# Miniprotein binders against q9h3h3: the designs that were tried, part 20

Target 1, 235 residues: q9h3h3
Amino acid sequence: EDGFTAEHLAAEAMAADMDPWLVFDARTTPATELDAWLAKYPPSQVTRYGDPGSPNSEPVGWIAVYGQGYSPNSGDVQGLQAAWEALQTSGRPITPGTLRQLAITHHVLSGKWLMHLAPGFKLDHAWAGIARAVVEGQLQVAKVSPRAKEGGRQVICVYTDDFTDRLGVLEADSAIRAAGIKCLLTYKPDVYTYLGIYRANRWHLCPTLYESRFQLGGSARGSRVLDRANNVELT

## First folded at step 17 (miniprotein)

Design xG8
Fold by ESMFold2, fold request of step 25:
Structure xG8 (fold): chain B 235 residues (1-235), chain A 85 residues (1-85)
Amino acid sequence: as target 1 above (235 residues)
Amino acid sequence: SPEEIREEIEELLEKAEEKLEEAEKKFKEGVDPRKARELLMEVFMLLWEALRLAEKLGNEELLDRAWELVQRAWQLLVRLRELYK
């Protein structure tokens, strides 16, 4: 256990949404421009607050790629928060099932596969592979954190539009593996993020819905996926 | 030492709540969302320390107070993000 490091990183990630983003938008930008854009903005060199000598002079919250079919849908986040407060005062149990229903009722259905990599070539190469998969239509949207001043691992987030659609979530995992990604992936629905439900939380909930591990030696699937809610291997 | 730890937690919670109220006021007035965000990051830092100490002490009342402030701060951070992203 690392104290509350993960919880604070989550707060910093939410705060970063409010700073400018560097975006390659396939809906308005030709795919042939992607490689030049990736070379200009490698995540290992783009700095969070615009360090001297970095490609950016202003703060950057995220580096992102939007696919051709990307359709923004944040859902009823304000209504979700109000219903969450009401649930807590109701005396009803707070369980993964009640959170799932809350997300459905308020249409806050997005979620994301997460991977953590140290700054350097591996990170930049992994990001480039993900970005290409998004532009080619195999994934919908992804983002990567910029480099922090003190260093440390960075995160790539690959979004899916409906965490309740298990097939869609697993197809995204498969596309990530097809892009050559071998590291551990974890999946977190955005409802947990918006409600501030971290690994350390007062309800002892697990905000990680799935874990994906690269599968050695197999050709049937690029990964082994564990359903954390039911403790069932899906592969 | 046990009473000193309790007093330290209460001091952290009071300071965190003061900063949180300032951030909430700025949000309601529609003023300086980046300052409100800065205050919230300070609130979280104070609350993580309060939680660490409250867990060491095993004090459920202080844990509940700290977590309630975390939830208030988080809710405001999400509202800021939704409004000013």
Scores: ipSAE 0.816, ipTM 0.929, lowest interface PAE 0.7, mean pLDDT 90
Fold by OpenDDE base, last read:
Structure xG8 (fold): chain B 235 residues (1-235), chain A 85 residues (1-85)
Amino acid sequence: as target 1 above (235 residues)
Amino acid sequence: SPEEIREEIEELLEKAEEKLEEAEKKFKEGVDPRKARELLMEVFMLLWEALRLAEKLGNEELLDRAWELVQRAWQLLVRLRELYK
């Protein structure tokens, strides 16, 4: 990955939020229709711009599944932005604690487990497992990026309501593992996304709060979760 | 030469800033947010190259200028995105 590829992909991912989404909403659609929907829109075949021969004719930003308990709440993003601009202008030190406090103050508390997978059967299978877990109420909401023209890895995002709720973050990891996902997971708060804080950021802040590694024959959770900020294993 | 690289970075930054200002104007005028988005994606591409070259040159001033534009562009992108929620 060239120097700023991750940052560019993050910009593209945010820009994709502005395009139409393919959504299965379990609040309005019977769970029995999920398998047909998954078969119609496998993420490895859904194209970002609606390429000829794809299941989608129009651009798709994301493929998403909403659980029955899903309620969209992004908090006060505008207030967060204003406070962030003021903070930068003040010249005060920017720390993970500062960002946490900004997030709390403006109620921008959502975060996500991220997994990156190559297009193909493994991705579609992983997505199907996650989608089922969402519809069954083990997870609240998830999305997957469509296939890009250039190929590359697709990302599955599994959200939690509060990145400061360690138990909720761990429960989501457990549900992801129970769905059969064995790849590396990283957890990132949305506040870091909104503030443009990625791997190469000027403040040298790590946007990854947690890392989950699959463990064979280990704990009931099937993973080891590392708190990256404190370098402590939580499981 | 280091001087040529510096000049190239300055040109990239100037072009990025111009496009960013255009995107901000479109946003303020209530033009289709997707047009502003397209401009922003171009801005980011210019800024990534500027950052790459500035890192290669070891020029902290140019790095800071590029990162400031990245933040400004990023915040606009967030604002655009919020219109679709």
Scores: ipSAE 0.852, ipTM 0.942, lowest interface PAE 0.5, mean pLDDT 93
Fold by ESMFold2, last read:
Structure xG8 (fold): chain B 235 residues (1-235), chain A 85 residues (1-85)
Amino acid sequence: as target 1 above (235 residues)
Amino acid sequence: SPEEIREEIEELLEKAEEKLEEAEKKFKEGVDPRKARELLMEVFMLLWEALRLAEKLGNEELLDRAWELVQRAWQLLVRLRELYK
């Protein structure tokens, strides 16, 4: 990581939540309309602030697809923040177990698989595959960042509703791979995001729970998933 | 020199805290959430530079002060997001 670039990108991502989103909502929109929507709003062409020549004239924070089973629930984020402040004052050790318990207690259980891709055909193709998997019910919800003015890598986030449900997280990894995604994936619980726990943090916590690598040589198709907290291969 | 670097860090932290206080005021009053967000992004930019210099200097007290401001700014950004998303 070069300086605090990753930390600043995290702040920009949080700030982007406050701008309008472009959403395909399978709960209210026929699946047959998905391909036209994808063609209208490719993530490599939708701009963060509505640049000339882009399909959007207004700022866009995120492009998202909601599946039929999407149930929005960020949990008790305010209570989580209050408990976090109290924990820091208490003098108790701050550990991965402590964070897990805070997340459970306050019902902030969501997390996400992340992939980073440069703008262009590969990004748009990957997004289209993920979006179809969401509409078909293999994934619950996903979002992709729009093109930034500087034109750096964009991120696709594929959400799961409970980071403590290892089987559910691994099933999402499998569905992502089935959509043809071969790049590195990392999994981060939202609790770390809401508490601002970055790579460079005072508690030496690792915000990445899982890392998934495509098993090309395995031929049966699948991925090798590493549990970063315990340094254990799961597959 | 080390003393010049320390003074630069102190100036960055002072400016960051002033902008953070302005953003906190706007949040408390429930007005102008996009300006509050803009101020917070400026706060983060100042703090990343303060942290970079404090790491170079090896000054743990200044590192702690900068990280405390980052945490305070981040908490406010999350509250803004939750209220205005």
Scores: ipSAE 0.802, ipTM 0.925, lowest interface PAE 0.7, mean pLDDT 90
Fold by ESMFold2, fold request of step 25:
Structure xG8 (fold): chain B 235 residues (1-235), chain A 85 residues (1-85)
Amino acid sequence: as target 1 above (235 residues)
Amino acid sequence: SPEEIREEIEELLEKAEEKLEEAEKKFKEGVDPRKARELLMEVFMLLWEALRLAEKLGNEELLDRAWELVQRAWQLLVRLRELYK
């Protein structure tokens, strides 16, 4: 397919941040209310713009669950953008190491595991498992896109607070698998998102740091994780 | 023909830049962030088509111009998100 579909979906995802969110916040809401909330707002039924027959009458940008231990830290996004512009005019090479240093310097360290699923029971079941893992404290924050008018694939984002902490990123992968998720996962640091760096970019950077594939066998449900920068399997 | 394709790309880029300037004006004025967002999404649609055609033509100059506008539009979208939720 032609036309930079993935890049446009990323732009729509950023734009969706500006619409209302449906949030279950474990810091203010008892965990026993989670199952009722999930039943009221399944991601396959919540529509992006409040279509007739959906549980929402207004636009919804995201459906999200915040864990009890979630402590938001957005970092210095404005400073990051300014430093990025300065770097591009400086004549210094733009490399994965340069991006990592920008992220550290400006404290934009969050990243996310991504999964894409078609609307329906599998999506709603996967989201429910992730949401429970967040409320139970195995994960910090997750969000899922609502149903688009086109009815295409939806995305679940599971956040970690520091992409440079490989152990923490792998721990989140393990928690996602323990929640019963079998699909492909990809990990993207938020620094790439804020700077608009896609797979198709002029710097030939790879915005996907890790890929995780479900692994059958053994008593613990595990995964194989590939480091995309070095093309090395970590597990 | 290659010349017709080049002319189409330049028309797309000019239209995208006009809409981007309108969105930047609305952001600077602090008004109507939903319209600014709508304009930016239109800018991206024009730029994806300009990029598709420029890649087929192999025109590095037009590719660079289009990507520069994508980056400018993306930066504004992030600023809108940061300011207006």
Scores: ipSAE 0.791, ipTM 0.921, lowest interface PAE 0.8, mean pLDDT 90
Fold by OpenDDE base, fold request of step 25:
Structure xG8 (fold): chain B 235 residues (1-235), chain A 85 residues (1-85)
Amino acid sequence: as target 1 above (235 residues)
Amino acid sequence: SPEEIREEIEELLEKAEEKLEEAEKKFKEGVDPRKARELLMEVFMLLWEALRLAEKLGNEELLDRAWELVQRAWQLLVRLRELYK
């Protein structure tokens, strides 16, 4: 993506959180209804603004699946913002360690595995696999972006509760791989999203903590996970 | 010319700041958050162009000013988003 396209798409993705979501909530809806819901709202056909002929007539920000153990906890985002403003004003160096400490202090610990796929059968199939894994309790929560007017890639986000829990992050990778996903995965903490830290940020911080590559015949996890901060393979 | 590019960047930054101030005002007044969001999307588009041009010019001062406005706009967007949680 040329220039600041990634940053703009990230702004649009955050702005999309303000629009209605199409949600399958496994806490209130029987798992037996998942297949019908997936058939009704394939992410390749759900449009961001409710285009004519789409399964949605109104704007949709995200399509999401909530697992039985899902508990929404975004932490103290307001406190995080205040601390972030104070930190910037202080002129202190901003490092990955600083961001980690801010996240811990304000309990903004969620993070996500990200995969980018072109609209079509492969996306819908990947989403169906992830949605099943969420409903079956292998994953807690996932969302997928609707189809944009301009086309482009759609993103599937698979969340973990704590980006500082390496084991939990790796377990989610394993569950994603078990769901049949073979594409590249990147893991990003939500704190980086809230602080506006993307690829081209002024501090030159890498927002990607982990990268997962699929491996045939490899470890029981079926992937190689790289710690990007330390440049160390974990699996 | 480099001077013309500098002037264009300054115009972009000024326009972005004006729109950002309007979005902040709407937020404080309790106006429909969607209107503030729309303004912010316009602000970001202006700032991406300002950043692109400032990078091309190699002007660190203009880069810093643009990034400061990006952060200010981003934090407002986060605040708007939190109203829907």
Scores: ipSAE 0.858, ipTM 0.943, lowest interface PAE 0.5, mean pLDDT 93

Design yG2
Fold by ESMFold2, look of step 17:
Structure yG2 (fold): chain B 235 residues (1-235), chain A 85 residues (1-85)
Amino acid sequence: as target 1 above (235 residues)
Amino acid sequence: SPEMIRWKIRMLLRFADLLLERAEELKKEGSDPEEAKELLEFVQYLLRMAIELAEKLGNEDLLKRAQELIDRAQKLLEKLRELES
């Protein structure tokens, strides 16, 4: 059911994208208000559909923090999708290099580090650390999923602006670790999301580009980062 | 843009169709109806989003497809609720 599970999660993510978000926007909100906002909307307590007793009465798709320098730019997503459709009918082989080139050509270069945590103190603590790093300027944008009724794992997404800029991706990993995050991180370029390419896709593409593991006695930033597309350690 | 709205509707319909098929399989297997009911409620959520977008776009074909799926989901949900009673 790995393929069904991936597509089910993708459906949930799409519905969440389309629902209202709870946003702390450092561009318009003083940093001194962050702690109060975090206390009001802990991700372990904000419910997806506004359950009784939760801080929200309406559906919430995502809880997000925008940094002072955040400047949203998704690129030419429509052109990307059109080119993808043409390639699928062309009979040409589809490889990770194909996706990389499409993303570059259409300037759909953003991507995100992902971490999955169960609801509770660990999730709320991790989110608070990430949110502070965003407001302080170490990271640009992050979001976290609200709690599902069944209490399953939630996801924190930390965005970067260019998945081909390995230095920038590694700097984001370092900032995440500096916020005290020690769990496994995986990195997914947004191009895969915009093309509907999930883990069990028919092209056998791996949407995870990078993997970061924290080591107690590891690198200076505490991470061992693997490039899954090229099977090469970056650190 | 209209192209982006059409893409969103098609993805919502694809997801809804997949999840609806799964709910039908669960019912045929005689599985716990709670899992199928939760899945169908989410299917209806996706389809209400699709219907709203299709109406905004004015696309009669996509609207009809979304409405057919939500009606099918509702009928299955009603059958599962009868088993609970």
Scores: ipSAE 0.686, ipTM 0.904, lowest interface PAE 0.7, mean pLDDT 88
Fold by OpenDDE base, look of step 19:
Structure yG2 (fold): chain B 235 residues (1-235), chain A 85 residues (1-85)
Amino acid sequence: as target 1 above (235 residues)
Amino acid sequence: SPEMIRWKIRMLLRFADLLLERAEELKKEGSDPEEAKELLEFVQYLLRMAIELAEKLGNEDLLKRAQELIDRAQKLLEKLRELES
């Protein structure tokens, strides 16, 4: 992906974040209502801009499920951004380690496993599995993109509280695999998004920290997780 | 926070400006006018969001910048429509 494509996708993601969300909140809604909600708003049918005949008449940025233990905490994003601007002005080298330290300092530690799936039954089934895992407390929060006009791949995001907590990241991977997901997963810290660091950035920073590949008959986790920064298998 | 809103506006304007430039390039290259139109519609979408936030913040400078970009996008869209007609 060229730099333009990366920025375009980032703009789309930002717009989606600002549009209304369809949310199932397990903190306020009984778990018994999840199946009806999933049936009402299947991700493959919910449209980004509320097309005629879709379950939604208005634009929807994301479809999300919040677990019982979910607490929104984005940390000091403003302080992070200020520090990032200062760092850029200083001319100091910028490394993945630099970003990690900035993230820690400002407590901007959230990250997410990402999976890309074509619209259809497989996507809706995958989403249902993830949503159940969230409501059951195996995962904290997840979201899925609605269907785009072009019918491109949709993305499911499963969040973790701390991208520096390898165990927590691996536990989320295990929970995703337990939900029946077998596709490739990539893990990205949110700090890169908050700083506008996308693919093909001028600092040559890779926003993907981990990659998970499903493995049949393998370890108890059912996946192989690669630390991309160090090129080391964690599992 | 006001600072977060300002950041969002600046990012929206940055994206809008970038995408608007791309739409202008597509037009110059003689690319499919539909691609440029779709891009411009999205640019306008971003700019409307920016305007709403700028109004909420009471930031006249950002509002002015957003309005300038939306005017440019509209003019380009009109030119593209004239080429199809």
Scores: ipSAE 0.709, ipTM 0.911, lowest interface PAE 0.6, mean pLDDT 91

